# Ledger of designs, part 76: VH-VL binders against b7kms5

Target 1, 80 residues: b7kms5
Amino acid sequence: DTFETVRNTIRIESEVDESLRQLCHEERITKETWLEAAYLYLCEKPEELAQVIQLAQERLSQRKAIADYKRAKTMQERFL
Short names: E, the ipSAE of ESMFold2; O, the ipSAE of OpenDDE; V2, 0.75 times the mean of E and O plus 0.25 times the DockQ between their complexes.

## First folded at step 5 (VH-VL)

Design fa15 (framework fv_miptenalimab; at its last look DockQ between E and O 0.04; V2 from the best seeds 0.00; counts 0 for: pae O 10.0 > 2, placed apart)
Fold by ESMFold2-Fast, scan of step 5:
Structure fa15 (fold): chain C 80 residues (1-80), chain A 128 residues (1-128), chain B 107 residues (1-107)
Amino acid sequence: as target 1 above (80 residues)
Amino acid sequence: QVTLVESGGGVVQPGRSLRLSCAFSGFSLSTSGVGVGWIRQAPGKGLEWVALIYWDDDKRYNPALKSRFTISRDNSKNTLYLQMNSLRAEDTAVYFCAHRTYKISFGSGKYSVYFDYWGQGTTVTVSS
Amino acid sequence: DIQMTQSPSFLSASVGDRVSITCRASQGISSYLAWYQQKPGKAPKLLIYAASTLQSGVPDRFSGSGSGTDFTLTISSLQPEDFATYYCQQLNSYPLTFGQGTKLEIK
């Protein structure tokens, strides 16, 4: 075996997963190898890496805001 | 410019075989993500997908035709083939070859797939 | 197999009219739908892909909408060159399937 690997479970948006799955099928690669390649490529491109980190921060903030809204709405409905 | 030109059609008797060719230019079937397929159209009828071959030689068939039809390619000649065996009157149609590609939209990341360029078609008539 | 049904099968219209053609899938196909135009004796021409994205070089009077099972192709102001047969196609799953076609003829 040439590579030592680690198993990870991640949760991503369903629409993004669908697109990534189709890309992997078209190009005959796997999500695992795409993630590895994308990270390694970006590590060689500091400006692009910074843009990706910024997008990731924005997406994380959006997820939190949506979760907070849903939680508040559910609590409100319980007391009405 | 992408072009596809079909040939090999003609009049053939039921039960016989025929091989169609599609000569293409402007793209390579060695390019990852590319596929080329066959779509047919019977006189006065609609379009029916026949088969598709991908750049890595992965093949997909209309299940109704898989037992009698074989798709293949010769990358050195930029040519696609459709081998049709045990021909029936119902196989009478114009046979088109078409370029298949996909796109990931910038910004949205959405995946799309479509046939963008088509040949003029070659006519196959299965008649006694 | 996913069955694609177009309505109407025949449409008669005049230059300048707004016309709409509907395509219905027997199962959900997300936005994996394309529209093609075919003139007599010619090969089909791609008009729209991903249900609503206009192919480069296609006039902007053509538009597509819908997702899931119900889709519509609209021509906002019909021109003489638009009289043709229109086909929808699902590219969600194999086998790939087309609608039966809608023939658009001059009134």
Scores: ipSAE 0.436, ipTM 0.855, lowest interface PAE 2.6, mean pLDDT 92
Fold by OpenDDE, look of step 6:
Structure fa15 (fold): chain C 80 residues (1-80), chain A 128 residues (1-128), chain B 107 residues (1-107)
Amino acid sequence: as target 1 above (80 residues)
Amino acid sequence: QVTLVESGGGVVQPGRSLRLSCAFSGFSLSTSGVGVGWIRQAPGKGLEWVALIYWDDDKRYNPALKSRFTISRDNSKNTLYLQMNSLRAEDTAVYFCAHRTYKISFGSGKYSVYFDYWGQGTTVTVSS
Amino acid sequence: DIQMTQSPSFLSASVGDRVSITCRASQGISSYLAWYQQKPGKAPKLLIYAASTLQSGVPDRFSGSGSGTDFTLTISSLQPEDFATYYCQQLNSYPLTFGQGTKLEIK
């Protein structure tokens, strides 16, 4: 079977991206196929999937917090 | 377990240069939100912030010291540096390196920043 | 620059006492306030961050309160190991600044 693919931009935290790239390189796979495989695997592991979702939510919150802090910091330095 | 160990302190004459090192473990300076900074304490005095470097290589300095001090890192060695030039007697102090990070409170959505781990410091004495 | 002013600079108390140390910022710093404990010859130890959050491993007799410009560190019942110097620090804006310190001595 041939797969239809969708192009999208995925921004990954730099340290995670580096380690993931290294892993994919060593295993001769791509980040795309890794993500596909990981998702499919987790779909069969509901408890693990729930844990990953929780972790993903935490990481999203962290990204927001970091962004907010940087904005606040910039404002303090430039306008106050 | 986070650990920080300062080194490079000593006795130097005014006008000389000195480079301090801080070897750290238990964390990566590539991790988002992480920073490492220098804080110094003159004998019998309070704490004074010197400089900070973030995971994204953003640097911040105490304005009073920016012209003479440079903060840098070597991620491959997990080491923080402080290059101190044109040293003065008033630079005499114990120099601490400290881990900076953030934490979010998921219940409130609030975030915080703090120095949670400190090294034991290295002593710099500037005297003629 | 944000000036941090602690009060008092020196405090004498006895074991079992309730002790409060105040820290005032020259401008609003939200909750970006940390408290540190330092004993002679040792590095500072983080006690409280985000103005009121107790660092892991710190006894619950320590508490922090306040937001904006006025903050307070409270020790509900002073223990012998609590005699030390305490510092507040704002992490709201650069340059980062500390209070001048409060030395807590045994009466």
Scores: ipSAE 0.007, ipTM 0.700, lowest interface PAE 10.0, mean pLDDT 90
Fold by ESMFold2, look of step 6:
Structure fa15 (fold): chain C 80 residues (1-80), chain A 128 residues (1-128), chain B 107 residues (1-107)
Amino acid sequence: as target 1 above (80 residues)
Amino acid sequence: QVTLVESGGGVVQPGRSLRLSCAFSGFSLSTSGVGVGWIRQAPGKGLEWVALIYWDDDKRYNPALKSRFTISRDNSKNTLYLQMNSLRAEDTAVYFCAHRTYKISFGSGKYSVYFDYWGQGTTVTVSS
Amino acid sequence: DIQMTQSPSFLSASVGDRVSITCRASQGISSYLAWYQQKPGKAPKLLIYAASTLQSGVPDRFSGSGSGTDFTLTISSLQPEDFATYYCQQLNSYPLTFGQGTKLEIK
């Protein structure tokens, strides 16, 4: 008996991915197993989950801001 | 108190074998992510990495030495070994044992790895 | 193999001087770089890991910078106990290679 899985793709900042890859290699786990474990662990830790959510919101805002700047820069170069 | 103490060095003739020991305390080689390695230093020369053994018995070697050197451990004795076969004059060096670990920095998530504690070394001289 | 080249090999300086030692990798190693200090007859001592993070108990006159291929160890104001040989080591790829060392001497 096995568990059901869903295949997904996600985009992770390259330096974070590199660090996560090394951690997973050293601990002999996979990125997907790490993600599952981290989520399940945090489900029992409301204060820690809140800190993770806040950091995730900050990183999301940064990614959006960078994307907006690059789009604006490309449009400016296009019209000049 | 993390300590590492090497022993088993001496003077040997080329072609002979020698086994070095590293007795350690203050950490467990059964702890996930921990490793212990051997680094050597020829007289008047720089540092050269020799081998590393991980907590799960996975092993890595300097390719130039892999055919002649074997790293192993005995967790019941908190001891790391380096078996050196077919010794050559170029193997003359001080051999250090060093604790290796990693850290994930809080906030940044930055992975880092390093050799943080070293023994004082044992001298191997290969001479005819 | 990733070659680590330190510069200079020898450095003469006075107490109170600011000194920098560089280490260059033949391939990118991200920030997987450590700096060690070794005094004669002694084992190396870890100073800096992850290129820029100061090891516990190391004076803050030591600092590290760089990423990728170019790295620098800086001592902001030399003290008498800082005259030693310094090594960099990359921990990105096996074999875990060291630079050839930089001997820092009293002028």
Scores: ipSAE 0.013, ipTM 0.716, lowest interface PAE 7.9, mean pLDDT 88
ESMFold2 (binder alone), look of step 6: mean pLDDT 89; pTM 0.923

Design fa16 (framework fv_miptenalimab)
Fold by ESMFold2-Fast, scan of step 5:
Structure fa16 (fold): chain C 80 residues (1-80), chain A 128 residues (1-128), chain B 107 residues (1-107)
Amino acid sequence: as target 1 above (80 residues)
Amino acid sequence: QVTLVESGGGVVQPGRSLRLSCAFSGFSLSTSGVGVGWIRQAPGKGLEWVALIYWDDDKRYNPALKSRFTISRDNSKNTLYLQMNSLRAEDTAVYFCAHRTYKISFGSGTYSVYFDYWGQGTTVTVSS
Amino acid sequence: DIQMTQSPSFLSASVGDRVSITCRASQGIRSYLAWYQQKPGKAPKLLIYAASTLQSGVPDRFSGSGSGTDFTLTISSLQPEDFATYYCQQLNSYPLTFGQGTKLEIK
């Protein structure tokens, strides 16, 4: 069947991207189909979604901390 | 109609093993998204989840019981099993099997999971 | 593990009363909460799932509300057949956990 799709641009950690690219290459799938399949599979086991969501929250928190540090360092270098 | 019937309970001495069965009808455990769980209830106490098996044979256990209890199935007989080893007095309980299902509503963006049908239970008494 | 605490543990009421039972999770469980009714010597019966969705065949005097950590089961007008023990369960994460139960008795 013809799928109705949306285009999204996502940014992920370089090491994760490298691992995911290798997996997709070896299994002959795409990042988009892997993401769709992973989400749909987890939806069939909602009680496991909480663990994935927690990991996502932790990674988001980490990325925000790194961004905050970089901004502070830039301000210090420009004005001090 | 979905039905589940437990059997195999009885009186057993501490340290021994017992295998419970759950004969089910009205659904297939090979159907995507379906699972069956074991839940127990000690006399006069509340409900405690024991284990769950999914349609794809993936298994989840209560960490307190994982080393002693094993969940398995025989799809050709529409039967679920709970193998209980090294039984202790605190394992004395009524053991229920229950059908686990889920719902995804992509239109509303919601999803849910629950135990909708339960068997009548089989009683296990561990005593000296 | 997610701890589920029900209040009250014991409730006395009369036919026709409105009663509410609360359930509190030790951490957020979104809407992955179910309510069960159990009569002496019988298996639990599903009343509500997804915190607020009534199971088919369950009388509309039963309702559920809440999300996250605080949940309520309400019976708008008690009937004689409603005197039972009620349990909440979180299905958000493993291990699956139940509340300690609320025993609803005739006043």
Scores: ipSAE 0.115, ipTM 0.766, lowest interface PAE 4.9, mean pLDDT 89

Design fa17 (framework fv_miptenalimab)
Fold by ESMFold2-Fast, scan of step 5:
Structure fa17 (fold): chain C 80 residues (1-80), chain A 128 residues (1-128), chain B 107 residues (1-107)
Amino acid sequence: as target 1 above (80 residues)
Amino acid sequence: QVTLVESGGGVVQPGRSLRLSCAFSGFSLSTSGVGVGWIRQAPGKGLEWVALIYWDDDKRYNPALKSRFTISRDNSKNTLYLQMNSLRAEDTAVYFCAHRTYKISFGSGTYSVYFDYWGQGTTVTVSS
Amino acid sequence: DIQMTQSPSFLSASVGDRVSITCRASQGIKSYLAWYQQKPGKAPKLLIYAASTLQSGVPDRFSGSGSGTDFTLTISSLQPEDFATYYCQQLNSYPLTFGQGTKLEIK
């Protein structure tokens, strides 16, 4: 049997991508297999999965805050 | 049917060491998602988590106890151990071992983790 | 560390009463909360996990509710065998922590 796969395009921070690329090269694995293994491993340890979800929510909130700040600044400058 | 039976407790003097054992049956600590932990209870007090070991030999400790206590296992004997060093009066307690498992609800997208089976405990008294 | 605060510490009740015990986490723990019953001289027994899921073999007079930081254990009609100490536990993060316990005594 072979695994049926789905193609996904994701955007992550450049520094994170560089670190992950170096790890994958050194350990002789691919980003795809690392992602699959990491998710499956965390599913077996819900306590650790919860911590990762919290970090993901914090990162998402940070990105939204940056977007909101840029929008507010554009509105402010339009009145000058 | 899951059972856990603790042993090795007794009266010991401060500063000494003691090793507790937990003999289990009805599950394997090699089964993915399974863990076994130690929880203690001082006389007349509440429950305090001590340590947990997972199926992959990953170990987690109560930070307050990590420097003095070591959790280990022997899968060939279906036995869990707790090595307790530099014992103090405040370590006087009943020590329980407990089976840990988890469930993933694919329908609701939620996860759960819990201690479902507990041993009857073994008493450790640290006194002069 | 996440602190778990139970209230009340002591509860006096009669057979047939409806009783509730509350547990409050110092930080959000989603639904990673379990309730245990302990009778004198015995090991704790799991009653509820995932805040509201009843463990197999536990009478349906026991129920749990809540999420995040505030949780409640309810016994709808107290029976003689229910007089015990009850503990909540968070399993969201390390170190795993328990509430201080609620002792349910006969009036």
Scores: ipSAE 0.000, ipTM 0.644, lowest interface PAE 14.2, mean pLDDT 86

Design fa18 (framework fv_miptenalimab)
Fold by ESMFold2-Fast, scan of step 5:
Structure fa18 (fold): chain C 80 residues (1-80), chain A 128 residues (1-128), chain B 107 residues (1-107)
Amino acid sequence: as target 1 above (80 residues)
Amino acid sequence: QVTLVESGGGVVQPGRSLRLSCAFSGFSLSTSGVGVGWIRQAPGKGLEWVALIYWDDDKRYNPALKSRFTISRDNSKNTLYLQMNSLRAEDTAVYFCAHRTYKISFGSGTYSVYFDYWGQGTTVTVSS
Amino acid sequence: DIQMTQSPSFLSASVGDRVSITCRASQGISRYLAWYQQKPGKAPKLLIYAASTLQSGVPDRFSGSGSGTDFTLTISSLQPEDFATYYCQQLNSYPLTFGQGTKLEIK
């Protein structure tokens, strides 16, 4: 490998993964290179980067809310 | 543009409590990625990080001070607080508040984080 | 905790000299290192962040280098106003830690 790389395991929403997989197939690129390119492109576009960060914050909040709901529901079912 | 002004220092006896304030302007502690921290410096000594509070109210403490010190904020007043309990002689220091931010390099995408603006400090002397 | 050690603790030099201060981390901190200048009775001032990026408004004679565990702050041509104590700080992990400081005085 010409580049020094890091192996990352990430979990993303299934429908998003399927959409990204299709995009990569059509454009003949990989998810790895798409992620790298998207990040680098956004680093050169401050307004777009800010919007993406906001969306990421919203998605993270939603994931936490869902996880919290599932945990609370499980505890209630066990004790109630 | 960005300013921070500490207050509340003074002479206090060991075992007492004291609350420091830091009035800031030129930024909002509701802005993503922004934090404000407390750093102290004992007479003739180096810098020691005390605590940091983030825009989402996440708090980080120096483990040596966590049991006695509490960081908090009031966003409506643009003010940061440090509650110091059970004060000891070794807490004698100038206490600075400082703005913490990050930057991503436009071309390279390199992430960096630093304290860019500091207040003038308020002096706390713990003596019998 | 990550320990930051500066060398030397005290340094004397003449105006116009090239001066270098070293900072060593006990663990790898990538480039999450900042340098501050503190003059007597004043708050620290940010000079360099990300190990080598000069803060806006800081004179070009200041430069930083290094990554991982070994870092250097260099002043290419020392000026009288550079008399101060210099601190490095790691921002890689909690607790945030500073070096012990290097006091620079002009001969």
Scores: ipSAE 0.010, ipTM 0.653, lowest interface PAE 11.4, mean pLDDT 88

Design fa19 (framework fv_miptenalimab)
Fold by ESMFold2-Fast, scan of step 5:
Structure fa19 (fold): chain C 80 residues (1-80), chain A 128 residues (1-128), chain B 107 residues (1-107)
Amino acid sequence: as target 1 above (80 residues)
Amino acid sequence: QVTLVESGGGVVQPGRSLRLSCAFSGFSLSTSGVGVGWIRQAPGKGLEWVALIYWDDDKRYNPALKSRFTISRDNSKNTLYLQMNSLRAEDTAVYFCAHRTYKISFGSGTYSVYFDYWGQGTTVTVSS
Amino acid sequence: DIQMTQSPSFLSASVGDRVSITCRASQGISSYLAWYQQKPGKAPKLLIYAASTLQSGVPDRFSGSGSGTDFTLTISSLQPEDFATYYCQQLRSYPLTFGQGTKLEIK
């Protein structure tokens, strides 16, 4: 029996990606297997999962704020 | 505690071979995540990285040296080796073995890597 | 290969002085930089890793700063035991490379 896989395209912060890449190199694992293992582990730890979800919500809010700021600045610079 | 002791240095003629050893105490070379290697220093000069070997036998070499130098380990003896072939006058140096640690910082998730334990070094002199 | 250049190569200073040594990488290395101290006849000793994190047991007069390509090691009040040669190292990619070293000597 072989595993069936799905290809996903994910955008993450460059410094986070670099850190994860170094960890994967040290431990001889892939980003794919790290992601799978992390999700599976957290699904068995409800309190830890809740903390991760909170961090994810905060990071998403930060990305949206940055995007909104860039749009506002572009409009201001274009139309003064 | 953690100790690294090099041996095998000496005076050799150009073209000859020499094998250096580094005995580790206080940790096991077979431990997952362990990386150990060699760094050399020519008289009056700076540090030059030679090679690194991981717990799974994966190896990294200084490209200038990889054709003549081979890194290996014997987990049963907890010993690291550097086989040096076709020695040249420019290989004259103190050879240090070193332990490499990595760390993921809590909260930030930042990755750090550094050499924290070093041996005293063994001197190799290639006379010419 | 990533080249590491230190400035100055030689530095003369007096006890109690504030001294700074700089290290420049030929390409971006984020914070994958370590500083080592080496005394004559001895092995190098780790002072700082991740550009700014002080190694356990190292006096707090030592500090590191910088990211990307430009880094600085600072000793806030030089002590007699600090006269040594200092090296920076990048650990972002292989081959690992060191700066040429900065020799700190008593004035």
Scores: ipSAE 0.084, ipTM 0.778, lowest interface PAE 5.3, mean pLDDT 90

Design fa2 (framework fv_miptenalimab; at its last look DockQ between E and O 0.03; V2 from the best seeds 0.00; counts 0 for: pae E 12.3 > 2, placed apart)
Fold by ESMFold2-Fast, scan of step 5:
Structure fa2 (fold): chain C 80 residues (1-80), chain A 128 residues (1-128), chain B 107 residues (1-107)
Amino acid sequence: as target 1 above (80 residues)
Amino acid sequence: QVTLVESGGGVVQPGRSLRLSCAFSGFSLSTSGVGVGWIRQAPGKGLEWVALIYWDDDKRYNPALKSRFTISRDNSKNTLYLQMNSLRAEDTAVYFCAHRTYKISYGSGTYSVYFDYWGQGTTVTVSS
Amino acid sequence: DIQMTQSPSFLSASVGDRVSITCRASQGISSYLAWYQQKPGKAPKLLIYAASTLQSGVPDRFSGSGSGTDFTLTISSLQPEDFATYYCQQLNSYPLTFGQGTKLEIK
């Protein structure tokens, strides 16, 4: 039998995608299976899971700051 | 400590075959992400990549040499081979084997790949 | 195939000098470039990978820079043991290719 799967659309930074693609090629795995394995591994490592969540929160905050800056600049250009 | 030691070189006539060996220690070619390659150097000339074999037996060749050269390994003996057929005068060179690995840098996440350890080489002279 | 061209092919210098060797790729190779040092009768030794990362055990007088097509290896204060031939290598695509080499000799 085969696994039942769902299709997800995700957007990640270009440099991160390149690194992950190379890792998957070196180890003969796929991005899908790496993501599944990483999540499952971290679920067994509460301390490391907390560190990953913190990094994710920091990266999300950075993306929001950049989006806010770009929006502010666009509004300025429209009206000035 | 990683070591690689080449052997099997010598003087051979054009058109003949020769098999080179590379005995390695300090790593396993069964380890994912690892590869071992052959690089050659003609007398007084620069380096030329010959072939590379990965841990999963994936093989890559210099297209100029693919028709005459075959890379293989025996994991039980920790030995890499290069089978060289239809040898020509221009194949005269020192043949090195080298360990190939990759690294993901902490902090940056940057992927890199390189040959970090090399054997001392074995000399092949193709002469009439 | 990606061609790697080094300049100069020969360089004469004195102990204490700052020397630079350049390597140019015929196509963009990002940072997939390594530098090797080879002494007469010896195997090449990895100095730098990923264009600018020093291999463990390599003296910090060696540095690498560049990305894309233009790369530089610099030795900030040349020592007697640094007289050797230096090679760049691209690891971006197959076939893997090396520069022709730069022979660094004492003046």
Scores: ipSAE 0.346, ipTM 0.839, lowest interface PAE 3.3, mean pLDDT 92
Fold by OpenDDE, look of step 6:
Structure fa2 (fold): chain C 80 residues (1-80), chain A 128 residues (1-128), chain B 107 residues (1-107)
Amino acid sequence: as target 1 above (80 residues)
Amino acid sequence: QVTLVESGGGVVQPGRSLRLSCAFSGFSLSTSGVGVGWIRQAPGKGLEWVALIYWDDDKRYNPALKSRFTISRDNSKNTLYLQMNSLRAEDTAVYFCAHRTYKISYGSGTYSVYFDYWGQGTTVTVSS
Amino acid sequence: DIQMTQSPSFLSASVGDRVSITCRASQGISSYLAWYQQKPGKAPKLLIYAASTLQSGVPDRFSGSGSGTDFTLTISSLQPEDFATYYCQQLNSYPLTFGQGTKLEIK
């Protein structure tokens, strides 16, 4: 099959990325094709997709909260 | 199940060095938001925070101890270390390692951090 | 540094009593406050985090309240296993600091 690809940077949490990389290596696939396949699979499962979306939203919130917390700590340390 | 086990404690003379170890399991220090720290307790006294290392290798120290103590990790061994130099009598204490994590209340959006798991500690005695 | 001051340092009570321990921070720490219980020869045990959230597995007779600078740990009905030393800790800013502790003894 011929298809167009788009390059983008995907930053994944270290533990998840390592685990995913290991899985992809063992299965002789790539993170890109894994993500494509996972998405396509979930598109056929709306309830599961909704759960994954919720989880993704939570993880995004965690990233933001952690970033804000560390920034705040760094700033506080500068003034203490 | 999270477990932390300290080791390396003992009796040393003032001015000497000692390295403590904390072997942990049930979590990864590569997980975002996770940290592991040392807290000590002198005999009959309260708790004193010593140092903390984050998942991204960022480190925090008690200012009173920073010049003599170094926190480090070996991810391949899931082990935390505390290098203690120029030990003093006042460093005599039980040294605990503890797991630091976070939680978000998704309803309120509030962020919290805490030490939820502790080892049983290793005793360091500094005496001439 | 943020100083954490607990009160009282010693408290005598009986089984069934309602007891409260207070912790005051020298600066505002929002809700970044945790409470620990420690028994002799044992490691501290997390009871409350985020000032008022009960740690999983901790009996609901324990509760925490407060924000900013004044915090309270309450045991609604004291049980025999609750006699121990309690510590508050601020996690708002570095260096992290603990209260001096409150020893809860049998009257």
Scores: ipSAE 0.019, ipTM 0.751, lowest interface PAE 5.6, mean pLDDT 90
Fold by ESMFold2, look of step 6:
Structure fa2 (fold): chain C 80 residues (1-80), chain A 128 residues (1-128), chain B 107 residues (1-107)
Amino acid sequence: as target 1 above (80 residues)
Amino acid sequence: QVTLVESGGGVVQPGRSLRLSCAFSGFSLSTSGVGVGWIRQAPGKGLEWVALIYWDDDKRYNPALKSRFTISRDNSKNTLYLQMNSLRAEDTAVYFCAHRTYKISYGSGTYSVYFDYWGQGTTVTVSS
Amino acid sequence: DIQMTQSPSFLSASVGDRVSITCRASQGISSYLAWYQQKPGKAPKLLIYAASTLQSGVPDRFSGSGSGTDFTLTISSLQPEDFATYYCQQLNSYPLTFGQGTKLEIK
């Protein structure tokens, strides 16, 4: 009667992960159950889901911009 | 307005039991993430955390006191209890009830925990 | 258990002085630290949470700094109502421990 699960690793910014870990500790849940509950909750709240998706898109765009900057800086330093 | 009011303190002999109450208003202990705890202060001494109860009835104790003290609640009365058994002279203190909560700073992704509201305390004296 | 050590245990100062109180954790607690003020015969009152964030209604002369293991409470211009005992508390892990206190008295 156990649920089928998939083991994955995800990359989360360290300060966000620390905050989520403490929240889950205080609430006596796991990060995985929090993620599942948050998604299921939002499935019934279309306006809130749209806001979360927009924030996720903005954070993804920011991460791509930071990665591009770091690559450009590394190329510059290669020839010093 | 959050308020907490302790009661049930008094003078008792060593080895006896005493139950403290904390009547609170302005919050619900059924709210996810909320906790209420007991902190004590012996005469002329610093603060010592005693116990904490969460909204889901999960409990945490100071290990030195766990065998003798029990925290509990009655949500219908907005009341927290501390049952103290086998009292000793070193249990002489003012006992405070305190509300614990958290805030999330979404801009930085940080989570903060703290005791933001305290009662006035009730005095327990263990003496023969 | 995480031990919290405050320095100094006792401080004598005059109105208008700038004073600092330090708190050191025996292991890292990130920013999960609170500062409390306690006057004689009264309950503690929260001043600062998350190491550096002022609680609502606390005067701007109070400030907190630090992360990890070393933390400081600063009062920039001491007022008569600030003579009290100050406690730090870590909220990183159980048991939730306090520093031993710093008594701030009029010189």
Scores: ipSAE 0.010, ipTM 0.638, lowest interface PAE 12.3, mean pLDDT 85
ESMFold2 (binder alone), look of step 6: mean pLDDT 89; pTM 0.918

